VH-VL binders against q96il0. Designs and how they scored, part 14

Target 1, 167 residues: q96il0
Amino acid sequence: APERGAERRDTAPSGVSRFCPPRKSCHDWIGPPDKYSNLRPVHFYIPENESPLEQKLRKLRQETQEWNQQFWANQNLTFSKEKEEFIHSRLKTKGLGLRTESGQKATLNAEEMADFYKEFLSKNFQKHMYYNRDWYKRNFAITFFMGKVALERIWNKLKQKQKKRSN

## First folded at step 1 (VH-VL)

Design e1 (framework fv_ebrasodebart)
Fold by ESMFold2-Fast, scan of step 1:
Structure e1 (fold): chain C 167 residues (1-167), chain A 119 residues (1-119), chain B 108 residues (1-108)
Amino acid sequence: as target 1 above (167 residues)
Amino acid sequence: QIQLVQSGAEVKKPGASVKVSCKASGYTFTSYGISWVRQAPGQGLEWMGWISAYSGNTNYAQKLQGRVTMTTDTSTSTAYMELRSLRSDDTAVYYCARDEGYYSSFDYWGQGTLVTVSS
Amino acid sequence: QAVLTQPPSVSVSPGQTASITCSGDKLGDKYAYWYQQKPGQSPVLVMYQDSKRPSGIPERFSASNSGNTATLTISGTQAMDEADYYCQAWDSSTDYVVFGGGTKLTVL
């Protein structure tokens, strides 16, 4: 088989990559992993009789998904770029080529890569901390609205059931 | 014998689109990428973008984002570059070149396709 | 995207050593490549990954890359070496390829 090196890729888009959802679904649909974020996007089902509260929850979930996809797409691209840059820089410093004698991509040992991981985590610490903070904030909001929607649906169902039984 | 053979010269009006082909032979097409490079008359080389013949992944020069599309057809070992909304300053010789990927080594080049955009 | 600067022209006598420079911010931390282009022809890769020479390229071609400057050196320059020479680098931070402006080598 042909020996293939790591291929060049598109830069992370500012928006989320698109994929085609099922034509019609009565349930949320989970798509394949996004090229950049490696997260599976969710296409949210829109009920025919969607309440304003249900719409607010859906929009919040959609916005949170878009934010999350963009964050991880950018993070994964940054990680990949900086990893390759680090490897190239270290190999050049050692006077080594990017390819081995067999034509395979040259790599650093685990001890050398540990330096990269430490540096990457250290310089991204604040970014990840803000991401986690924002993620929990968004998740709390989503959970709160899910609770409100659940109560609304229960109440409406009970009202309809009681009204029907009284007839 | 490794070769990249491009389609013939094109003359287009401003606002039109052009699609240049690049047929590869003599190697496993899907093992390499194809980069597109253009050269305006009397000017230097300008990288436009690349495509992986393996994955179909692309990366376009920022200046051309939204106007360029690169594709491949593995059944014919052919790469394509379509440039839309042509302007007179898009007049150039367009080259395809075989690309190793991360190393960006352009070891074989097509013969070039002259695209002339005039009003 | 990085900017690579080359002198527009370099002149040498036959048998003399030609030196063509390519300057860019932290270029020595990136890999540099060199292409030869003769009038009416496609570019030809003459040096890759800073200092490596492709099969078929004469031994008189050599190159280096350190600091901010990559250099293509042609020893014992011949009339057939008269051409435009372009340097190229890959910027891992943007995943973009950038070419230098080109240098016309004249062998007088």
Scores: ipSAE 0.000, ipTM 0.452, lowest interface PAE 19.9, mean pLDDT 80
Fold by OpenDDE, second read of step 2:
Structure e1 (fold): chain C 167 residues (1-167), chain A 119 residues (1-119), chain B 108 residues (1-108)
Amino acid sequence: as target 1 above (167 residues)
Amino acid sequence: QIQLVQSGAEVKKPGASVKVSCKASGYTFTSYGISWVRQAPGQGLEWMGWISAYSGNTNYAQKLQGRVTMTTDTSTSTAYMELRSLRSDDTAVYYCARDEGYYSSFDYWGQGTLVTVSS
Amino acid sequence: QAVLTQPPSVSVSPGQTASITCSGDKLGDKYAYWYQQKPGQSPVLVMYQDSKRPSGIPERFSASNSGNTATLTISGTQAMDEADYYCQAWDSSTDYVVFGGGTKLTVL
């Protein structure tokens, strides 16, 4: 059994979007992009008469969103760190300062940066593959529960119509 | 095998200068920098500065500005650190380290050079 | 200049988990490096880029870096792990390297 290397989740601080939807909202709200993940969080509406299936769907969507936010927050942080360190290391190796004589931020040329991107993508390829696999798995589960909730709603509507015809 | 070999121990008087050498082998010398780190007896590690083996450009710790000079000789793959106006508080083991930066920072170290400053 | 703060000493029994912290302003936004130094020896790199382990370093060594704190963890600590441990980071604003004050790990 391949030992699941515990990817130590460098917990980027879960930027809890401080976006507070109106208390009397009857629909899902989309917040501004999170500062770390750059993903827009969804605030899920909770119906007063939420069924157990609807609750399960909502929880699954929430968990998936949190997972996705955390993944991209960590990925963006890692990318930023590696990019910065790569640039600085390369400049240092070349004996160049972080600033040009004109006081501008020293940058690497496009060719040198291309090497960084290639290496970064190569190093993170497997991580992205696992992400994609898990993303599909989660979305499949969500879709499945959406179907169940839809069927439940249809069945409840049919029962209500039958009860109205019998009275 | 990658190796950094430093010069032997030095005893100096206050006000004198010391020059420590660090000979690198087993890698392309000009592809990396050399950092110097010192450690006073019973104390922690103190970064002194670095030199680019490619350009010869240097950056020194603020505390040592004006007293330290780092140089490299690419023909012999040797780095040098000169410390001037020695004081008793400069008594330390001086280390050279390969500065890899992006990858592993200081991945290879010299064996250290004890510099004793005594009256 | 950035300052990295370490506890001066940590004690652990054999087989237990040792945890050494390194605190610094926005350290989580930087890469942390860890060095082991045994008495009379040169420092040895034991962790690089927050959580990466060099070849030859035992798997019992792990590290993380989040917020303002980097942590070196040694699981199943052995007598041979008794040493001084130093965290290190690079300050991009000054281009200086900064070491923590060091932590003496004692295996009781």
Scores: ipSAE 0.027, ipTM 0.620, lowest interface PAE 4.3, mean pLDDT 87

Design e1a (framework fv_ebrasodebart)
Fold by ESMFold2-Fast, scan of step 1:
Structure e1a (fold): chain C 167 residues (1-167), chain A 121 residues (1-121), chain B 108 residues (1-108)
Amino acid sequence: as target 1 above (167 residues)
Amino acid sequence: QIQLVQSGAEVKKPGASVKVSCKASGYTFTSYGISWVRQAPGQGLEWMGWISAYSGNTNYAQKLQGRVTMTTDTSTSTAYMELRSLRSDDTAVYYCARGSYDEWTLPFDYWGQGTLVTVSS
Amino acid sequence: QAVLTQPPSVSVSPGQTASITCSGDKLGDKYAYWYQQKPGQSPVLVMYQDSKRPSGIPERFSASNSGNTATLTISGTQAMDEADYYCQAWDSSTDYVVFGGGTKLTVL
């Protein structure tokens, strides 16, 4: 059997630790947008008597958040890099400088950028389809566990009522 | 090194019970679940159920409910599977495997060596 | 409730590409997993989360999962790949693990 290839993740997602909620908080907190992914990370509140099912749901949501953060950080960096390369290539072909007389970045008009956007969308279509498939699979799992946690909480409240009636 | 080591082969009479053990080592036992999967001679894999080493919560295949019990002993990092009211068609190799029946990422990454249970008169 | 259907056998010549299919209703909406079992041995995880390879599994193994069909593909098939292959998915409606019936891969 393989020694290590499909180990369960037990480490906190790196993206979630980029902000600090108040230490006295009893709620989930939403942070500022990440510099690279432009997505807001969520810091999940951990109750003292978190059930194994609640822990599983939280860990699944944390892992999904980290995966989502990494995907969009990489995608946004790729987009920015390729956009700059395209602009520089087109300006060089035209014999134009990369900066205007005022020192601002030289730009292409919308029609000239259309070729870049069409090419970028086309070549990334399959990558985004794979992302979308994985995103839905993850959300189906999260929704299922959210339902299980909700039923567990209802059941526990009903059991507490019955136990409290008996001395 | 992650290992699951199972108890030895058993021969039982119809109507008897068998209890198979699975000793885990090389990882934090309470962080994972253990599934039990059996395979009749020349047949495919059949999932029997799952137990959480953390909570002790179990989920059993519908076909086996009422006849199977899964337990764990965290002090020895050992999982157990007991099957009662044995029939000849329970003759199979029984495997323990690390993972969760409900975990979408890692259902069965490490397996025990298997335990042959033969049910005959 | 969910049923995963595999062909009982697939035969290929050494060096050829083997394809093993696993069909189930809306299987592409679930993660598929693949296990290899050689005679007298325990199953070994060869693919997880549809298309990911565990450490130690050769690059010639790949997989996909879309619509109703998951496929395990073995390129440049070798004699050592001869085994029974099982697909697996999690059935959210019953919270049960479901295995396919298995496919015997023969390398002639």
Scores: ipSAE 0.000, ipTM 0.462, lowest interface PAE 19.9, mean pLDDT 80

Design e1b (framework fv_ebrasodebart)
Fold by ESMFold2-Fast, scan of step 1:
Parts: C-alpha cells; structure tokens; sequence
Structure e1b (fold): chain C 167 residues (1-167), chain A 123 residues (1-123), chain B 108 residues (1-108)
C-alpha cells in the first residue's frame, strides 16, 4: 500500500503525454508522434520472467525516452512562445495590428524572421550541446546493458539445452 | 483535487444533436484518455467510445459510427462528446471517465468518473 | 465484439462472502476491471487489472481472472456493499471497451 503511493508520479509539466497502446500486449508498441515533443513514444512489453538485468535495461530505456520527450517538448514550447513574442514585438514596431482584417494572427515573412532564428540558435547553443553529450552517454549505457542481456540469454539457452539432455 | 465536471442536463427533440462537455481538473489532462459511457434508465453501462487527450485518436463503438464525434480542447482541459440524429432510445445518463494509470506502466482502468449528464429525447 | 456475461442478481446475508462472476471467451488473456454503482451515483472503480485494489477500497474486496471467468469476491459483506457491480475488459484488437450486463448485489 505505501509502495504504490511512493511509486506514483505525474508526467512532466511541459505537457508531455502518454500514448494509449493496446492492452495486455506481448510486444513493444510504437505510438504516433507526441504533439509536444514530436517524437514517437514506445511502450515496452514486460515479460513475466524478466531478469533483474533485463529490468535494468528496460528502465534505462524508459528513463532515456522520458528524458528525451521532456527535453524536446520544453524546447518546442520555448521556441513557440519566443517566436510569438518576437512576431508581436516586430508587428507593433512596424505599426501593424496583431490580427488581420479576417481575425487571423498576423505573421512576418521569412526574411523578417531571420533575426529571430539567429537569436534563438545563439541563445540555445549551449543547451543543445549538453543535450547531445547526455544523449550519447545514455545510448552508450543502453548499448552496454544490451550486451550484458545478450550474454545472459546465451547462457540461459545453453542451460536449457543441458537440462533437456539430462533425460 | 482530481475531478471531471460535466455540463448540465439537456432535453432534445428527435433528430437534434447534443454536445456534452467534461472539464478535467487536478491532473495533466493530456496524459490520460477519456471514455464516454452511457446508461439508459434501468439499464446497464454501454461504452460509446474513447479519445486520447494527447494524440486526438478516437475509437467509437460500432453501433454509434457516423453519429458520434469526440473531441478535446487542451487549452481548457475539456473533452466533448457530440451525438447527432437523436432518437428516443438515446435517452440516458452520459458519463465521461478518465483512464487510470499505475506507477509500473500503462494503466487502463476508469478511476475518475464525471457526475453524469442526463439527456432526455422527447418525442 | 466480445460479450461479457454476469448473473443478473446475487443475494447474501450480512457477513457472508459474495461471489460475482464475469464470463467471456478467453477473458483470462485480458485484464478485467470491476465497478460499483449505487442508485443515482456514478460508477466507482473497485478492482483493476484483474486483482489490484485502488486506494480507499476496503480489503474485503478481492478478484481473480483465469480461463474464461473473472470473479469479484466480497468477504464479510456489509449492507453498504449493496449495489450494481459491472465487470469490464478491453478488446486489444479493436481497443474497444466491453462491459458486463451488471449484477445486483442484495444483502438481506
């Protein structure tokens, strides 16, 4: 009862969502792109006899997916908000209304947006550099554990063959 | 507090449409699915369909295909169910329900239910 | 597409064990859920994923699911347990939700 309460966690406040795969599946499921991160989420199948090592690999992959989803959802949200603020500021400076006569949001042309893209890339350079560093570290760890799981499975198959021949 | 609050009772004529709202609060709306379930007077629960608040994907009960539309508005954390071409046998209490999550993975129970919306189709 | 069958009524005396069954083709291959509904109220989740109990539901409630039959068991049944009980499952091929017809539990 206390274990259940301690385990429960909410999703990231960036608006990252879970996808809804078929129930009681015996396979990993890949969903559509998340609307905030634009990445396809994976729901991992958990076998009945999952080894501690297999569990560690699965949890590492799940944690890496959550980290990746949160990063891109936050990045995309930041981009959208700052883009809106930039457009608003430029339209006001130019003496143009925020809405067209039809009631739609007014926009800037690509040439006028060049300053925003340059500023955004410069501002976020270090953040993206740290993201790439962490992404490589996480994938290296996943590859390492995949190797360990593969060795465990080979050993278990050899053990099963020995048992079958004991008759 | 986690809640689903539905719109008030409706009285409609045969052939009209009804749109019931379900406003979520106290949780991240886009992390859960919403199912719609109805119950005719003195009858059991009948599933109508469900919608993912993150993807917008829907699955409707075969009997209601072509008459029902489910939507969400993430800016207001509200789910909607519209039923068209109403018949007297559509008279029922309509519920929205949240798909429950367990800490160990993907969850699929309906743990939070709206209070229900009575839709009466008078003929 | 799937059909879940429940007995329409079950009667027990106070303090006795109530057993409510839910039958469906290969139901044990699916997760089963149980809901309690009292007159004029919304359904309340009492059991999920075959045998798990939500926070706030008394320990008197337990459930199992194997083969073609899921069973909700209420030990030491009390008057407050009088309600309609519905089982539910997901059809994984269509992602359809299927409810049983409901069982009226009467505590005499």
Amino acid sequence: as target 1 above (167 residues)
Amino acid sequence: QIQLVQSGAEVKKPGASVKVSCKASGYTFTSYGISWVRQAPGQGLEWMGWISAYSGNTNYAQKLQGRVTMTTDTSTSTAYMELRSLRSDDTAVYYCAREYFDSSGYEDAFDIWGQGTLVTVSS
Amino acid sequence: QAVLTQPPSVSVSPGQTASITCSGDKLGDKYAYWYQQKPGQSPVLVMYQDSKRPSGIPERFSASNSGNTATLTISGTQAMDEADYYCQAWDSSTDYVVFGGGTKLTVL
Scores: ipSAE 0.000, ipTM 0.466, lowest interface PAE 16.5, mean pLDDT 79

Design e1c (framework fv_ebrasodebart)
Fold by ESMFold2-Fast, scan of step 1:
Structure e1c (fold): chain C 167 residues (1-167), chain A 123 residues (1-123), chain B 108 residues (1-108)
Amino acid sequence: as target 1 above (167 residues)
Amino acid sequence: QIQLVQSGAEVKKPGASVKVSCKASGYTFTSYGISWVRQAPGQGLEWMGWISAYSGNTNYAQKLQGRVTMTTDTSTSTAYMELRSLRSDDTAVYYCARDLTYGESYYYGMDVWGQGTLVTVSS
Amino acid sequence: QAVLTQPPSVSVSPGQTASITCSGDKLGDKYAYWYQQKPGQSPVLVMYQDSKRPSGIPERFSASNSGNTATLTISGTQAMDEADYYCQAWDSSTDYVVFGGGTKLTVL
């Protein structure tokens, strides 16, 4: 496990972002985890001679990444909110305050939290199934366009070889 | 709910500068960018630039390079746009808009707009 | 910078389909966005990423983007749809946003 102090050393000065990749990057760049989705965004490098197929693939990958980030940001927020509401409700039912005598945040034990996890998973089963379906559809489309781009690059390479042989 | 509120109308002389503010509420300010768009009387929309509320990184329209500065104050959830060396053709309504760019390459559009600030540049 | 061309005006009768075009070189390779602006008001996003509709925008609004032309389609046009419509594209290679000149939709 990495030391927490090492992670804190990565703290940038105020106003400097690791979210936005370097403007003149010559390769794809991976950003820090999004605050809400906990997913790392990818900035796709745009070559000067990007073909229409390469642009379409990049647009599809960017759109898919955005969709994925939005899904998980919403899911994580929903989980955290409902978890907090469940804990507060159960503590209130027991006549307990939200804080312990030591001032720490009051918590439920693992057995009590099992009820929440079961309910949350059941409630969100259909949502996760739709997510998986759409995720596979998007990946299929991306793979298809990746294949087209690969064929285009092979074709261009063959054309260049033939041109060299002709000259 | 989600709202952007801009500063009031300004009247300036040529050569002066103007600084328009845009206060955000109802969302996590640092999760989005702010685009600035202007509209001269009876004319269309013209994009001026964008700023990340997360990083402070900016990208300005080529035509306005060297004359515009965009900043944010995350403690007050406020974006600012300063335009210098004002000319009569800078007379316009200036809008701020929430920009749904998660990173430089993922763009959702501008979904929430301020009410606009009329800046009149006249001698 | 890229230029987006829109017709200055389009007129339709109530209940008819309005079609507003936006033309630009290789526009279909970029995402197109549409904004509605009524007199004295701020623009409102009505379509994003070519064909997606924001929450709150009626189903009668649809859009497409192919080749050199993006099209905003309003089916069963109502008097409330009378406004100026602007297309917009984001050029990922330059990170610049470009607006079309705008189209005034009149519902007679």
Scores: ipSAE 0.000, ipTM 0.471, lowest interface PAE 17.1, mean pLDDT 79

Design e1d (framework fv_ebrasodebart)
Fold by ESMFold2-Fast, scan of step 1:
Structure e1d (fold): chain C 167 residues (1-167), chain A 121 residues (1-121), chain B 108 residues (1-108)
Amino acid sequence: as target 1 above (167 residues)
Amino acid sequence: QIQLVQSGAEVKKPGASVKVSCKASGYTFTSYGISWVRQAPGQGLEWMGWISAYSGNTNYAQKLQGRVTMTTDTSTSTAYMELRSLRSDDTAVYYCARSPDIRYGSNFDPWGQGTLVTVSS
Amino acid sequence: QAVLTQPPSVSVSPGQTASITCSGDKLGDKYAYWYQQKPGQSPVLVMYQDSKRPSGIPERFSASNSGNTATLTISGTQAMDEADYYCQAWDSSTDYVVFGGGTKLTVL
């Protein structure tokens, strides 16, 4: 029988690209890389008979994906913005404009960019450290709930077997 | 030839929201950004923020963070600026202006004709 | 740093040279831009990247930017130059654009 169209939780924030997988899919789908985060979003299949525990796991995974995409979209934006500011400052110091006469955006060679990369990495060290800690905490919680769902499914199979034998 | 055309004047009550549009023509819309600048009656220019027509990335003035949202519609070559929770001191002429996409808040050329937003009871 | 200071007004006779200053901490390390605004009209870019002149702007407009001060110079000032002039810079510390308070140029 045809399934009812699945409802989708909106993806957060304005910097994250949205994707539209097939509505009546019976499995998870992986989308193209997001323009801002450079991460592939996953669309989770929502069965009509989803248990409360399965729903909690799915929502946790969706929230984790949203958090992860927001972090990298913001990080990439910050990197690009600060890189362009650094390039602008150095080009002004050299007496050069922001674009070449051919219309290409002006850039600096790798040696000239070394100072920027060192400063950026140093400045963002603590931010990345906290990201990694939160990432591990989220993955631990997901693994824990995956285990609970697995136990629920095993228990339901055992109960089904018992009823079949008693009937 | 290169032109920015803004929506018409608005009169709003305190607490309301206003959304101003800016229609671009005569150039490749996605190759530039759009900056928004306002000017209260008899006062100077105040920068509100910038949006890339290519990426949709925004950068807002600190004082307006949380009240302003800038968007673009590439299919119509139109930029939008929405200001929420309006106060009487938000009464101003609101301008859009073209900015180079490579830099946030660089030179502004050309400017739209301006949109007067009046906030009064 | 977040402040660009301009004189409120400058007055010159036709044919004289007008000089409008814009002062800010280490402004010479940033690009300065200048806009002209006539009553009831939108601003018009008259100088960009310190000293460059856009197409359509008369050659009597020139500018410089060094140390803490950017200067817009209008040689042989004409009645049509009467307007408010605004300097603008990008401020890396606040990550936003800063405008000067504006200077009213009066030509007799």
Scores: ipSAE 0.000, ipTM 0.451, lowest interface PAE 19.4, mean pLDDT 79

Design e1e (framework fv_ebrasodebart)
Fold by ESMFold2-Fast, scan of step 1:
Formats: structure tokens, sequence, C-alpha cells
Structure e1e (fold): chain C 167 residues (1-167), chain A 121 residues (1-121), chain B 108 residues (1-108)
């Protein structure tokens, strides 16, 4: 066999670009609509060098999303529950059974259901008004922290520019 | 009947960890959040953080970040709060409380009975 | 540190109106909440979203929140109202829930 020669380094070092798999996105990701709230959740990307201020903003946005999801899930469930109770009450008052001959749940006609919708909207008007107020308060807070993060980034850039100008 | 039942009193040495449980009943556990609040002897209420039983998302008080972990077990409707690297000034009654839905946003409408954690050398 | 400031104590005679304040920067732009705590007991929610009463809380309890100050008002104060009272709000500076330092209400 030939003697072991010196190995020649012919290959230059190759750089690989940063890869963020879809499940570990390099940016925020929007999921499918929730079954109960019918809202699409945002999955927030967490950068390796996230500042404490950026972390606070992200957590505030996550909490606000959670609050929003809970509100609409609860609202939709309340609607479904009260609708069923209304139908059962009206069928009982009329002396009708809760089930048809085919075993399916009995329902009211559109005219009778219009009474329920009017009552539900009227009853829940204050609830929706408070939701809008809370939404305002939360968005104001998010905007405030977005401003803080922006100022932090500007300050960091200015500090680097000063060092560069000194040379 | 809505009820939050906490685990019993604990005595720990400095540097140890404690894990307090909070078992919920009488409501849909995954529709609400659980907040943790502590109260040192003769002192006021101090918020520690909260967890959503819906998503599992957590928010911790800044001064406790890195030492506290909040979790839930939806199969048993139980929330947990673990506090690590205990100091003597962590001696307090620890409360869990339900964070109300839209109507009671940020309000703690039902509270556990409290768990006394004593940290002594 | 706590951002919400409460007086340490308030004293009132039975039947008088007690007023407990909670001060914080732009507190009126946030919802304020109030809790009652009696010795050896867990806190109880007495007012939520600035001015609303939970079921079971007496009508003599009312509250307001404007500018920098939230106020809990107890009209016709009774001996049973003697307790520690805590205000609570969401704090933009910390992005978290903050409690006031608490006020001991004494009814003599």
Amino acid sequence: as target 1 above (167 residues)
Amino acid sequence: QIQLVQSGAEVKKPGASVKVSCKASGYTFTSYGISWVRQAPGQGLEWMGWISAYSGNTNYAQKLQGRVTMTTDTSTSTAYMELRSLRSDDTAVYYCARVGDYEYSWAFDYWGQGTLVTVSS
Amino acid sequence: QAVLTQPPSVSVSPGQTASITCSGDKLGDKYAYWYQQKPGQSPVLVMYQDSKRPSGIPERFSASNSGNTATLTISGTQAMDEADYYCQAWDSSTDYVVFGGGTKLTVL
C-alpha cells in the first residue's frame, strides 16, 4: 500500500444560512381557527437574543390573545346554551315533545327564533360594550410597549453609530 | 359549587423547592385562568403570576421569573405552582385564585383557602 | 415595588361613610378591582371593573375610578365591614397584575 501522504484542504469552508423549520418559525405564525372562539391564534416566535422588554411585549400580546379567545369561546357557548333552553321552554309551553318522531331534536320556526335573537342581543349589549372597553385598554398597553421596544432599538443603533463615528 | 382546594402547609429549608397544588371543581376548568398570589406574615398581597388552563400560557411577576413555574393538569382539574431556590423572605401564605372570564377580566372571583409555606434554617 | 398607593388605615364610626383610595399613574385608563380580607380568611372580591358589584355584596359598597385615583366607598358602614381592603389593577409598566398595599378599615 502507498505511504500515508499529507491531506490537501481543497474545500473552502461553506456557510450555511439560518434555518427555521415551520414548527420553529423565525417569525410569528398564525394557526387555524379555534373551534369555540372561531379566532385564529398567533404563535409567537421567541428570538434567542430576546431582550427583557421584548419578552414583556410578547407576553402581554399572548395574554391579550388568551383573554380574547376566552371571551369569544364563552360568548359562543352562552349563545348555544341559551338558544337550547329557549327552544325547550317554548316547546314545553306549547305542550310539544322535545323530540320528533324520527328521534331528532325538535326546533322552532324562524319567526319564533327571531324573538330569541332580539332578546339575546339586547341582554348581551352591555357585555359586548365592556368587551370593547377592555379591548381598547389592552391595545393601548400593547401600543405603549411597542413604542418602548422601538425606542430601545433606536437607542442601541445610536450607541453603535457613536462608536463608529469616533473612528 | 365553585371551589378551589389547596395542598397542606409546608416547611422547607433555604435553597429547597416547594410545589403547591390547587384542585378546581364546580366549573369548566379549561375555560378559566388560575392566578397565584402570596402574602407574607403581616404584609399585603403580592401577585406571582397566572396560567391559562385553556392554552397553558403563563405570565410571571418579573421578580420571580426564573424561580417560579406554573402548570396545569386538565385531567384532574389541578393547577400547580413551583417555587425554587427558597429564601426566608419567601415565607408566606400562597393562594390560588380563579381569573374570571370576560366579565371579571383580571378579577380573582374565587380563592383557595391558602397554603402556608415556611422557609427556615 | 407596588405602583398602587393606599392609605394604611381608615377609621369610621358605625353608620358613617368610609372612603378608601387607591392611587396610580393613569389608573382611570385601567380597570380597578377591590378585595376584602378578614383575619384568617382568603380575600373576597367586593368590586370589579371599576364600579360593579358581584352577587352577594351589599349595596352599600360602591366604587369609582377616574384620573389617577380609584375609590371604594362604603355607605352606612357596619361592624361586619371591618377588614383589610386591597385594590388591584393591571400595570402597564410591568405588564402584570399589581395590588395596592392594603388599607385596614376599623369600625368603632
Scores: ipSAE 0.000, ipTM 0.461, lowest interface PAE 18.4, mean pLDDT 78

Design e1f (framework fv_ebrasodebart)
Fold by ESMFold2-Fast, scan of step 1:
Structure e1f (fold): chain C 167 residues (1-167), chain A 121 residues (1-121), chain B 108 residues (1-108)
Amino acid sequence: as target 1 above (167 residues)
Amino acid sequence: QIQLVQSGAEVKKPGASVKVSCKASGYTFTSYGISWVRQAPGQGLEWMGWISAYSGNTNYAQKLQGRVTMTTDTSTSTAYMELRSLRSDDTAVYYCARDTYSLDEGYFQHWGQGTLVTVSS
Amino acid sequence: QAVLTQPPSVSVSPGQTASITCSGDKLGDKYAYWYQQKPGQSPVLVMYQDSKRPSGIPERFSASNSGNTATLTISGTQAMDEADYYCQAWDSSTDYVVFGGGTKLTVL
């Protein structure tokens, strides 16, 4: 029989597949959650007659999505790394090894982990405040440009109607 | 401005492993993915897989599953491709190319210069 | 899972129109891309998203993609166009990039 531990490590997936929507999609497409950020990416459809204003809105939405995914991917990785460091530090202080006698990864109880969560939240408070500020600024800008695009589309429909009537 | 510079040619024996590097410059490394494409002497282009420099997510060609690993080092803007259990039919020029995970996904406007890997006994 | 088939070679006289085909099941439902490769050099993107030219690619390069066949057309072919040409598509079911077998364009 093969050694299960070595098999599982060697055959472990290298990661979640990249987000790749159908290329000729005529609509925005929502992908699976990203491995690191756990957020679902959106692929924005580009119409062939995209105006400069529509392009600006799309790029702003794409940039905001990338920024948002980057923030949460970094935050989740930092959380995981610091959680492991905290657990290892506490186990060392207790004179315990990184593995239990059964071979499982050693863990701390919920009461001990509460100390880590409080420290992590406190340490990252300023970072989360800056994230929220930037998130609101970005959403305000997106809403503003969505309004401008909507007005452009209304105007274009009115112009098209007028031209159709006047021949 | 945009450049992908690959490591030098290597000669390996069957069963060995090779790790090719690709150093990117002139753009934000984490905004694009890197694909790896190889070409055996006198043969066509064969896609090996891709990696996101942002998330680290990878997708490998089915033929290479289990013996290829792609990684990135964001601090040096470098992508790596390691191929294990080399066979003589792995002799090829290996290219890295800038892919994108934006709206232009799945095509390659910028290529490295290529790395010749020769597998011989 | 997708296979792209190209003719192994195409010959044309200078100044004439060269046509290189790329065939695949439902290829017209996907975006097709084209690369030019000269001996000892890296491939160069000459066409993207079926029919669009990158900056720096001459207007004499054009392309189409419909049904099962994508076509690269080079009008007024010049000696400098002599190269291997590869078509490429992306398969959404596997998330794999697929290249055609390549076509050697000879200008005589």
Scores: ipSAE 0.000, ipTM 0.475, lowest interface PAE 16.1, mean pLDDT 79

